# VHH binders against G2/M phase-specific E3 ubiquitin-protein ligase (G2E3): the designs that were tried, part 29

Target 1, 328 residues: G2/M phase-specific E3 ubiquitin-protein ligase (G2E3), of Homo sapiens (Human) (q7l622r371to698)
Amino acid sequence: IWNSALDAFRNRNFNPSYAIEVAYVIENDNFGSEHPGSKQEFLSLLMQHLENSSLFEGSLSKNLSLNSQALKENLYYEAGKMLAISLVHGGPSPGFFSKTLFNCLVYGPENTQPILDDVSDFDVAQIIIRINTATTVADLKSIINECYNYLELIGCLRLITTLSDKYMLVKDILGYHVIQRVHTPFESFKQGLKTLGVLEKIQAYPEAFCSILCHKPESLSAKILSELFTVHTLPDVKALGFWNSYLQAVEDGKSTTTMEDILIFATGCSSIPPAGFKPTPSIECLHVDFPVGNKCNNCLAIPITNTYKEFQENMDFTIRNTLRLEKE
Below, E stands for the ipSAE of ESMFold2; O stands for the ipSAE of OpenDDE; V2 stands for 0.75 times the mean of E and O plus 0.25 times the DockQ between their complexes.

## First folded at step 16 (VHH; framework vhh_gefurulimab)

Design aa6 (from t1 with L102T; at its last look DockQ between E and O 0.72; V2 from the best seeds 0.71)
Fold by ESMFold2, look of step 16:
Structure aa6 (fold): chain B 328 residues (1-328), chain A 124 residues (1-124)
Amino acid sequence: as target 1 above (328 residues)
Amino acid sequence: EVQLVESGGGLVKPGGSLRLSCAASGFTFSSYAAAWFRQAPGKEREFVSAISRGGYTIYADSVKGRFTISRDNAKNSLYLQMNSLRAEDTAVYYCAASPDLTYDWLTESEYDYWGQGTLVTVSS
């Protein structure tokens, strides 16, 4: 069943019943203690699937969506539960929450002010932009008349007497769209996060959990990746030298490969979990023409080559082709 | 050290085009919203255009349809493509950055970081 669940997640054909079943097995069995790499990969795939699911919206960072079918199926609660279980079991940083979603969980929705980038609906964003960019009361009134039915529908019509009234109108639209619209999904998700006391810990330690839950620009460096991978048995000094030169070339932009590409190739994860990888990532040097990424063991086999040019070409070729297949 | 450095200014005839660049360093540019302001001689600095962290673009009415703001987060760069230039576009152009676009992106005080400016002169 474990292999079947992993295949479903790897192929992106998400089924909530499979995810719930696997999370239940992890919670009740010691599977992860015997095969920690498989547990880590599963939790990474689970978090990636949640991030890209219909429960969340946004391209840069995620807020909750209003999905009536998902709410009816209690999927927001289950998503919160899955996230809580993943955190307790040392899963990777989810890293996809908007700061607004995080602040709603920690400080309450009534104490949180959404921003323009929290709005994924392009038409709603354009209404906000037009209102807030208005420079005369006449222009503002004209814009409001054009979107009168929308503003009435969401309960945001207000009397305009001065230009500065636009700021409260924008606040009201943001508050409705980002917070009020998804109130029921949010409460359900919040209840799921109470699993194993996780929500209470998030609220008690907001700085630590912000770094784990919230989207941030990833900044992997040559130094970070060089130090991440433990040298496997029987190191090859020349190949390790080429590996370090390769990391520097990637950091300097002299390769089409990114640091994130290398990490995904070796581990299946786009970021380093807060508890670290299990098993610990490793490098081995093999008499092979092309590198191999063993994501179950977080092991990167690098080629032993005669020249650095050959090393870089083989690394770039294999990583590029492997990751393009996974993007289907 | 945080720096914003503009380039690409110069002399151009009315109806011509220029592309301004702003190179950012010392911070994670992709985590910031960015904007262009301009200041003609003897006038206060005025808003030209902004781009949010998520890619929403905003334009002052005076430049809408003629200017295009864009960003390249991989190069930590902000751009302003200026077409159909007019004499009234003559100004020093400044790039600016803020963690978020709040409610008053037209106002200088909403932006934490500023460049030194690049001069654009539109003259026949």
Scores: ipSAE 0.664, ipTM 0.881, lowest interface PAE 1.3, mean pLDDT 83
Fold by OpenDDE, look of step 16:
Structure aa6 (fold): chain B 328 residues (1-328), chain A 124 residues (1-124)
Amino acid sequence: as target 1 above (328 residues)
Amino acid sequence: EVQLVESGGGLVKPGGSLRLSCAASGFTFSSYAAAWFRQAPGKEREFVSAISRGGYTIYADSVKGRFTISRDNAKNSLYLQMNSLRAEDTAVYYCAASPDLTYDWLTESEYDYWGQGTLVTVSS
């Protein structure tokens, strides 16, 4: 997905303002048959890939990493561009930016103060912790001597005269490690985000975009999903009742299936995109034994069964197995 | 209403162990750094331990190797496992939370929320 995306987005004929079309090529088909794919699913997978890529670092939230090869290949720019395109074309909320990264984008690196949690390197974090916990000047000097080579390398060596100097030292280390070290990646990334004017919007509406870029989406509820999926004409009343009961059961933890699983099964997304789904999600009642998810049109076909037990079992079985197979 | 409630304090013999708990309510605890402070009779409140959102831990030298700070975000709880307790560990222990700790984890003023404290007495 990543390589395909890169090739597509780097193509001279690519226009980021145009609708994104996704097609799957069936392997071993001598005819080269293409099947339409889900745009939002593609974008979801792309965002997931970015989050877990070597372009970012961190555990809970992510900062940009320093990767020389990635810089040579201009991948930070591409990542920014991809994010911008995803946001505009109905991709999911990334939600993995650190506040520090976000603040750098909105307010500038010079106006951003990183914190310890921005440091993914365990050794660097420990150095900072040790410096911060020093209780005497002698202790502080000892610690500085122990990490002398590192401090010298990053240009953070300073004369220690008082214990309070530890604060400036920590600030300098954090500033270098989190911000200055990744200056070039940041500039490239930022340039990519300018695609379709997204960076400008981020800067103009920081509160709205903070929730999208720095926070994971809210948990899905039975109510949210019930309202999200609209029922088409000629519904089976019994089946719809079972559907609602099922959503409630899932919410209550009475099923191994999660709300996210249901959404993924139907739409290819684990969360509702900020731009919403296109087309709007829908439910269909079919005389089938097992549910059918159509990610291209965001349609969930639910089975018509005689009992709720059968309904639940068939739903759980199909959703779990489908998702399992897709992950493989 | 934001609340931090400590529990687990009590009387223990030297060399004994005790586990303190802090239950948070009224705010998203997982978004906060958390810490333990203690105040002995007639002394100033002092830093004991802290844990960041990302799981970095910091300890005062006096408790390093003996105390372990941990958190359970699902339970909105903070813990302090205290081993090899000493008489000098006798104090009221306070849990605290901060939305953003930058440089000074040891300073009380950096924490926005505080519990009422739980008494730990180490005596033979």
Scores: ipSAE 0.755, ipTM 0.905, lowest interface PAE 0.6, mean pLDDT 93
ESMFold2 (binder alone), look of step 16: mean pLDDT 84; pTM 0.862

## First folded at step 17 (VHH; framework vhh_gefurulimab)

Design bb1 (from aa4 with F27R S31Y L102T; at its last look DockQ between E and O 0.50; V2 from the best seeds 0.66)
Fold by OpenDDE, look of step 17:
Structure bb1 (fold): chain B 328 residues (1-328), chain A 124 residues (1-124)
Amino acid sequence: as target 1 above (328 residues)
Amino acid sequence: EVQLVESGGGLVKPGGSLRLSCAASGRTFSYYAAAWFRQAPGKEREFVSAISRGGYTIYADSVKGRFTISRDNAKNSLYLQMNSLRAEDTAVYYCAASPDLTYDWLTPSEYDYWGQGTLVTVSS
């Protein structure tokens, strides 16, 4: 997905304002049959890949990394562009940005103060912790001597005269490690985000975009999913009743299936995109034993069964197995 | 606003162990750095241990190797496992939290939210 996306986006004929079409080619099919894919699923997978890529570092939230190969290949720019395109074309909320990264984008690196959690390197974090924990000037000097080579390398060596100098030292180390070290990646990434005017919008509406870029989406509820999926055809009243009961059961933890699983099964996304779904998600009642998810049209076909138990079992079985197979 | 409530204090013999708990309510605890402070009679409140949002841990030298700080975000809880307790560990222990700790983790004024404290007495 990543390589295909990269190739497509780097193509001279690619226009980021045009509609994105996705097709899957089954390699083992002697007939080369192309199946239409879900745009939002594609974008979801792409964002997930970016989050877990070597372009970012961190555990809970992510900052930009320093990767020389990635810089050489201009991947930070591409990542910014991909993110911008995803947001505009109905991709999911990334939600993995650190506040520091976000603040750098909105307010500038010079106006941003990193914190200890921005440091993914354990050794560097320990140095900072030791410095911060020093209780005497002698202790502080000792620590500085122990990490002398590192401090010299990053240009943070200072004359220590008082214990309060430890605060400036920590500030300097954080500033270098989190911001200055990744200056080039950041500038490249920032240029990518200018695609379709997304960076400008981020800067103009920081509160709105902070929730999208720095926070994971709210948990899905039975109510949210019930309202999200609209019934357009003559419904089977019994089946719809089972559907609503099922959603409630899932919410209550009475099933191994999650709300996210249901949404992925139907749409290819684990969360509702900021731009919403196109087309609007729908439910269809079919005389089938097992549910069918159509990610291309965001349609969930639910089975018509005689009992709720059968309904639940068939739903759980199909959703779990389908998702498992897709992860393989 | 975040409310913090400590529990687990009590009387223990030297060399004994005790586990303190701090329950957070009001807001999601995962958004805060958290710490333990203690105050002995007639002394100033002093730093014991802290844990960042990301899980970095900090300890005072006096408790290093004996105390362990941990958090459970799902339970909105902070813990302090205290082993090899000494008479000098006798104090009221306070849970504290802050959303924006940057450089100074040891100073009480940097923390915005505090519990009422729980008494730990180490005596033979």
Scores: ipSAE 0.751, ipTM 0.908, lowest interface PAE 0.6, mean pLDDT 93
Fold by ESMFold2, look of step 17:
Structure bb1 (fold): chain B 328 residues (1-328), chain A 124 residues (1-124)
Amino acid sequence: as target 1 above (328 residues)
Amino acid sequence: EVQLVESGGGLVKPGGSLRLSCAASGRTFSYYAAAWFRQAPGKEREFVSAISRGGYTIYADSVKGRFTISRDNAKNSLYLQMNSLRAEDTAVYYCAASPDLTYDWLTPSEYDYWGQGTLVTVSS
């Protein structure tokens, strides 16, 4: 869906304000895959596809990638535009930016210091690790000699006189790889984000937008999800007990399912919108083998099972496989 | 904030193996950078190994190839597998955590949370 929405933006010479209407037309033509959808579900799918696109890199939180084909096709600009439009039209919190990307947008790249986890290239990360863990000047010089061609290529060769010189070298390598390397993508993305004045708002209200744009490990918790879903008439106390135990197990890392996966399964959104969900999410208990997510109504139907183990296995299996199919 | 409890220390012969564990509570441990430090009697606390939030692993030269740091999201735990143990590995081993690895992951003051330690003794 992301590619279709992107083509609509670029090929029709639209004002950004019309992006939502074009997306709804595209969604309506594909009824076999989705219920007639809410604006919220469409915007969530766009944000998910954007997060997982070749424009971004990183496993936890995302920084911009250097993708020369995407730059030629102006896709960084279009990504910034789509993000801006989504925010203005009440879309879900994207929640995937690294703090580094966010700080570059708000405070400028020259005022931002990347960290090791901003580096997605394993070989570059290993160079940084080796340099920064060196304990003698001799060892440091040996490492630099092994990496000489790379350091020369990126303009980071530095005279080493003391062991502490390694810290500035690491700072230079991080700055090049995370910031300088992607300067052109960043400027293009930033220009797109100016759509409807959004970049200027982000810069004016950094704390609020950090909460919306940046990845937060504890943005969703067992308590938050438990309270999010309203329990309606004729509840099954045992099944609800298993549901709360399941949420705690996911929070404790005892399942490969994430809190975000559960939210997507039930609502189509990877984060809670700032204005909340419409309609209000709900949970019900059914005599079925496997859970069902009704994204049009934000309703989660959980199975009534004899044991918690059966409950967890059926939840994990269904959520994992449903989300895999939806990402295709 | 997160609470850390180490376990798995004990007495082992040179050349033997031992697996240390650090159980986290209060928050999901996989969202912290974590490290192992050790302190032998009469010596300063020294860096052993670290794992970043994104999974990059870092080792002191003295333990490379012998020790392996890992984490298990299902158990909310950090591990240190110690192989080919030597007498000089005898120390109290500490689990430490911080939100992210800083510029100087070798320095104890760069870590916000600490466990109580577990004793490892390598001798006959």
Scores: ipSAE 0.685, ipTM 0.877, lowest interface PAE 1.1, mean pLDDT 82
ESMFold2 (binder alone), look of step 17: mean pLDDT 83; pTM 0.852

Design bb2 (from aa4 with A50V; at its last look DockQ between E and O 0.65; V2 from the best seeds 0.64)
Fold by ESMFold2, look of step 17:
Structure bb2 (fold): chain B 328 residues (1-328), chain A 124 residues (1-124)
Amino acid sequence: as target 1 above (328 residues)
Amino acid sequence: EVQLVESGGGLVKPGGSLRLSCAASGFTFSSYAAAWFRQAPGKEREFVSVISRGGYTIYADSVKGRFTISRDNAKNSLYLQMNSLRAEDTAVYYCAASPDLLYDWLTPSEYDYWGQGTLVTVSS
C-alpha cells in the first residue's frame, strides 16, 4: 500500500500538504473497519521504507547506493524530498545516515573522509584491507599489480616509492567508492533535500540534525519509555510496577519484544519524533486480559493482572501478534 | 567505568587450541571496532586482529588462517579462536576497542579502551 502512495508523490506537481492529504484520504476511502494511522504513523512507515530501499546501502548505517535505474527514474531526488517533507511535518527521526553521508551534506564531499565501514562491497573492502596491512613495499606493489585493472578503472593508480604511500592510496579508494562513485545520486538527493529549505536548516544546525539523521548506538531504553508515557488518571500501583518491570525485562533481553515494538504498538512509530508526539503518549490501566494500543491517541492500555508473569505473557503475545499482522 | 576483561588464557601444547573471550562494560560495545593485541616478553605490543563495527575482519599475517576473531554484540563480548598454536604465539593477549575512526588498525594509540590482558603459553 505504501508503494502506491510513493508513486502518487512522484506523479504530481508536488505540494507536501497536498500529497499527505491525498495519501490519508486514499487510505480512508479504501479501508474496512480498521483505522490504524496518524500523520506520525504514515511518516514513520515512509522513513522505514526509505531506509530499506535500494537507494541506500550499509548494515549499521546507510550511505547512498549507485542505482542507475533509480537515478534515471529520479528516485534519489524524490527520496530527498520525502525526507525533507517528513522533517517539516514532525515525522520521526530517520536515524539511519552514516556520519559520512551526513558530513557530505553539511561540510561537502571534499571535506569528508570515508572509513572502511562505509564500504558495503566486500571485494572493495578486501582490496582496502590488503593495501592497508601491507608491511613491505614489495608486498604493496604485488597487491597493486593484482588489482591493477580496478585501480586503473577508478583512477587511483599511483607510483609507490615508500610504504607510507599505502595510506594515500587507501584514502583515494575510499574517496572514490563512497563519494565519487555516487556523485550524481548525491547531488540529486541533495537537490530533493532543498524542499522547504530543509537542506539549509541541516547545514545551519549540524549538531541538532546529526542527532536526528545519523545512526545512534542505542535509541530507546526502559527509562526513556517509562518517562515518555504519562498517566492521565490515578494509577494502579501494581500494574504500573509490572509495566516498569516489563520495560526492564525487555531492556535486559528477557523478552523477544523490543523497545521499538512497544513504541510501534502504542503509537505506530518506531522512534520518537523530534517535535514529540501529538497527542502526548499516555498509559491507562484496564481490567482486560490483554493490552490495547490506540495509535490515533498514542495511548497504551495495560492489563491489570495478578502476577508479573501473566502481565509479561499477555504483553508479549499481543504486541507480537499485532505487529505480525500489520507487517503482513 | 569502562572495563574490558579478558579470559580463556592458559597453557597449551603446540598444535593445540584456545578460545579467548573479552567482556565489555561501561560503554556501547556495538559502536566500536574491537581488537586483539599481544605482547611477548621483551617485545613491543603487536597487532593480532580487529573486527570493525560493520563486521569486517582483519588479521596480522602471522596469525591468518589459524585465528578467528568474532563478536557477540548482544553479550558485549569479543572472541578470539586460536588454532594450530605455536611457541611464538606465547604472549599476554589484550582486548582493545576504538570507535572505528582509526586510520591505521595496527597502531595501539588508535584504541581508546584496553583490558588488563590474559596470558597464553604454548609449550612442549
Scores: ipSAE 0.528, ipTM 0.825, lowest interface PAE 1.9, mean pLDDT 82
Fold by OpenDDE, look of step 17:
Structure bb2 (fold): chain B 328 residues (1-328), chain A 124 residues (1-124)
Amino acid sequence: as target 1 above (328 residues)
Amino acid sequence: EVQLVESGGGLVKPGGSLRLSCAASGFTFSSYAAAWFRQAPGKEREFVSVISRGGYTIYADSVKGRFTISRDNAKNSLYLQMNSLRAEDTAVYYCAASPDLLYDWLTPSEYDYWGQGTLVTVSS
C-alpha cells in the first residue's frame, strides 16, 4: 500500500485535487484483471501505515523522527502530502499527533514548549529526569558531569549557579531533542501538508483540526451505528429488529465483535471520517445466510434469519473471519 | 465538577504496606499527568511521585525503591503502592493532576487539581 501510494503520488500526472480511484490487481492473473477498491479503506490503511512508520516516534502520540534515509528519499514531504490528501478526500482522523507537533505546525517551533512525554529515547528521558529531580546544586553538577559528553554534543552546557538552573537546562535539552533535532524533517513534512491548502486550514482552524489530528475518534455506539446506516427500501422488519438488537448486544459486550469491527466490515474504516462516508452507509436485507460487506458502496447486507440467535452467530462468525483474513 | 478523591490511608506498622487510590472525575484523566504529594505535621507539602501521560515515572529519593506509582485510565484512577513503610512516611497523602506539566514536576504549584488527602500513619 505504501509503495503503491508513493508511486502514484509521485507520478507527474498525479493531481491531488482529482478523485482517487483504487483498484486491486489480481495476483497471478495473466489478464491483468482489476477489481474496484474502497477509497476510504485505502486511505485508512495509508494513515495507519504512516502512524506506525519510522517517520514518527512515540507511544501514545507521535512526533517526527530523525531518519536520514527517510530524508534522502523525501519521505517526510510525501507523508505530509499523503496526510493532506487523505483529509481532503475523506480519509480517517489520524489522531496520532502529539500536541507538541501540532503546536509547532500552528504556532511555530519557536513558540512551542515540548514536554518529557515528547521524548521517546529512553536514555535522553532519563537524563532529563535526573536533572529535573536534582535536589542540590552539587547533585545537579554531578549529573551534568556524568552526561557531559551528551550535553556538550547538543550544545546545552551552561554554568550552574543555582538549583533553579536545572529548569533551564531541561528546557534546553527538550528544545533540542524534540524540536531542533528534527527541524529538517519538520520543514519537509510541513511543506507536504501545504498540499491542497491543508496546512493553511490547520492554522486557520486549530481547534477543529486539533481534534482530528491529536485525538482518536470517540468510541462508536449502537446509536451511532444505527443512525449511520440507512435502510434501503423494502426492509425486512424482523431482520432490522435483529440488527438493532445485535448492535445493542455488541455495545453491551455480549459479543466478541466490536462496533469498530462492524464498521470495518461494511466500510473498510474503523472510525467515521471527518468528512463522512460517501456514499452514505446503508443496510440491505437479503435472503442470505451470512452478511455481506461492500466497502466500495458502504453497504451492509444483513441476513434474514428465523431467530436472533442464528442472526447473531452468523454475523459474528462472518465479521470475525473476514477481518482475520484481511489482516493476514 | 473536577474531583480527586484519595482512599486507602490508615494505620500501619513500620515495615508494612499500604496501597493508596485516587479516583478522578469531572475531567479527562488520561490526558493528565498525575502525582502524589504528602504533608507531614508541621512540614511543607513535598513531592512523592509522578506518572506522566506517557507513563514516565519519577520518585522522590526518600521513597525510591519502596513506592510504586501507577494509573488505570479506564478507571480514572491513580495508585500508590507503598512498601517498607517508615515512621517518617507518616503524612497526609494528596493526589494531584496537571494537563501541561512542563519542567518542574516536583513543585505543587504546577498541579491544577488536588484531592482532600488521606492520612497515612506509620507507628509501632
Scores: ipSAE 0.738, ipTM 0.902, lowest interface PAE 0.7, mean pLDDT 93
ESMFold2 (binder alone), look of step 17: mean pLDDT 87; pTM 0.886

Design bb3 (from aa4 with L101F L102T; at its last look DockQ between E and O 0.63; V2 from the best seeds 0.67)
Fold by OpenDDE, look of step 17:
Structure bb3 (fold): chain B 328 residues (1-328), chain A 124 residues (1-124)
Amino acid sequence: as target 1 above (328 residues)
Amino acid sequence: EVQLVESGGGLVKPGGSLRLSCAASGFTFSSYAAAWFRQAPGKEREFVSAISRGGYTIYADSVKGRFTISRDNAKNSLYLQMNSLRAEDTAVYYCAASPDFTYDWLTPSEYDYWGQGTLVTVSS
């Protein structure tokens, strides 16, 4: 997915404003047969890849990393561009940005104060912690001497006269490690985000974009999914009743299936994109034994069964197995 | 209403162990760093331990190797496992929560929310 995306986006004929079309190529097909794919699924997978890529670092939230190879390959720019394109074309909320990264984008690195949690390097974090926890000037000086080479390397050595000097030292170390160190990656990433004017929008509407970039989406509920999926013209009343009951059961934890699983099965996405789904999700009642998810049109075909038990079992079985196979 | 409620304090002999708990409510606990402070009679409130959102732990030198701070965000709870307790550990222990922008975790003024405290008495 990543390499395909890179190739596509780097193509000279690629226009980020044009509609994105996704097709799957059948492996070992001598005829080059293609099947239509889900754009939103593609974008979802792409965002997931970015989040877990070496371009970012961190546990709960992510900052940009310093990767020389990635810089040589201009991947930070590409990442920014991909993110911008995803947001405009209906991709999911990334939600993995650190507040520090976000603030750097909106307010500038010079106006951003990183925190300890922005540090992924354990050794650096420990140095900061030791400095921060010093209780005497003598102790502070001792710590500085122990990490002298590191502090000298990063240009953070200073004269210590009072204990309060530890605050400036910590600030300087955080500033270097989190912001100055990754200056080049940040500038490239920022340039990529300018695609389709997305960076400008982020800067103009920071509150809205903070929720999208720095926060994972809210948990799905039975009510949300019930309202999200519209019913086609010839509904089976019994089947729809079972569907609603099933959603409630899933919410109540009475199933191993999650709300996210249901959404993925139907749409290819684990969350509702900020731009919503196109087309609007729909439910169809079919005389089949097992549900069918069509990610291309966001349509969930639910089975018509005689009993709710059968309905639930068939739903759970199909969703679980389908998702399992897709992960392999 | 924002609330931090400490529990688990009590009387213990030197060398004994206690586990303190702090239950948070009224705010998104997982979005905060959390800490334990203590105040002995006639002394100033002092830093004991802190844990960041990301799981970094900080300890005062006086409790290093003896105390362990941990958190359960699903339960909105903070814990302090205190082992090898000493008479000088006798104090009221307070739970506190701080936003992410703090530089000095040892300074009480950096914390927005505080509990009422739980008394720990270490005596023979």
Scores: ipSAE 0.785, ipTM 0.923, lowest interface PAE 0.6, mean pLDDT 93
Fold by ESMFold2, look of step 17:
Structure bb3 (fold): chain B 328 residues (1-328), chain A 124 residues (1-124)
Amino acid sequence: as target 1 above (328 residues)
Amino acid sequence: EVQLVESGGGLVKPGGSLRLSCAASGFTFSSYAAAWFRQAPGKEREFVSAISRGGYTIYADSVKGRFTISRDNAKNSLYLQMNSLRAEDTAVYYCAASPDFTYDWLTPSEYDYWGQGTLVTVSS
């Protein structure tokens, strides 16, 4: 079932019911302890699919979306459950929560103030920006008249007597859009997170779990990846030099490949798990024409080439095409 | 050490253009909202433009359509492209940054970090 689930995820045959079944098996037996690379790859793919699912919205960091069909299918609950199981079983840092979503889980929605970047709907964001930048009462009233139907629909119409009334209006729109709109999805997701006592642990240790759950802009670097991989075989100084130059080029934006792509190619994970990788990641300088990623062993075989340009071309080509096929 | 360093100021004729830059160091710039403020002689510091972490842009009415704010997180840099400059644009321009960007983008006290400023003079 384990190998079958991995093949389905790799071939873009994601099925929430099947993923739920595999997560249940992980929760109730120790099979993954004998095959730790496969378990970590599955959990990484699961977190990636969850992050990119219709249950979440946002570009930098994620808040819950309002998906009526997913709510009917209890998928928010199952998402919370799958995340809880992943954390307990040494899965990768999800790393995609907005601070707002995290604060709602820890401190409650009533104690959380959303910000502009929590709003994924461009038109709603523009309404908020126009209201906030109004400098006269007359301009504010004009903006409210232009947006009257929307404000009436969401219950945020307000008598405007002073310019400072705009601040409460902005607060109300943010509160509705980010929090109240998704109240039922949020409660369902929260109930799923209670699995294995995980929600209670998050609430007890908020700073540690913020580091694991919330989006971090600087999580992977050339230095981090260079230090992550140990040399498994006899070193080739030229190939290792090209490898380090490649990491720097990726960090500098000189390649189409990202640090995340390299990590996924070598380990199947988009981020470094809190407990670390099992087995320890390694790099080989082998006589291969193109790089090879052995995700079960977290091993990256790099090519030996005559020039750096050839090295980069072979790395970019193979990583891009391998990950593209796995996403399709 | 946390630093914001502005550059690109100078003397320009009315109708001309300048591009201001702000180089950030000592903190993770991509985690911050950023803004430009300006202060003309004898006046209070006033809001010019802001850009959120997620790329939403905000402009004062007096500069909308003439100025364009942008950011390059890979270079830890904030930019202000200033076109169709007028004499009233003459001021010291300040770069500012804040992790907390809630309701009051126009108020200087909402911003944690400030640069030293760069002088822009628009005159014939």
Scores: ipSAE 0.573, ipTM 0.850, lowest interface PAE 1.8, mean pLDDT 83
ESMFold2 (binder alone), look of step 17: mean pLDDT 85; pTM 0.871

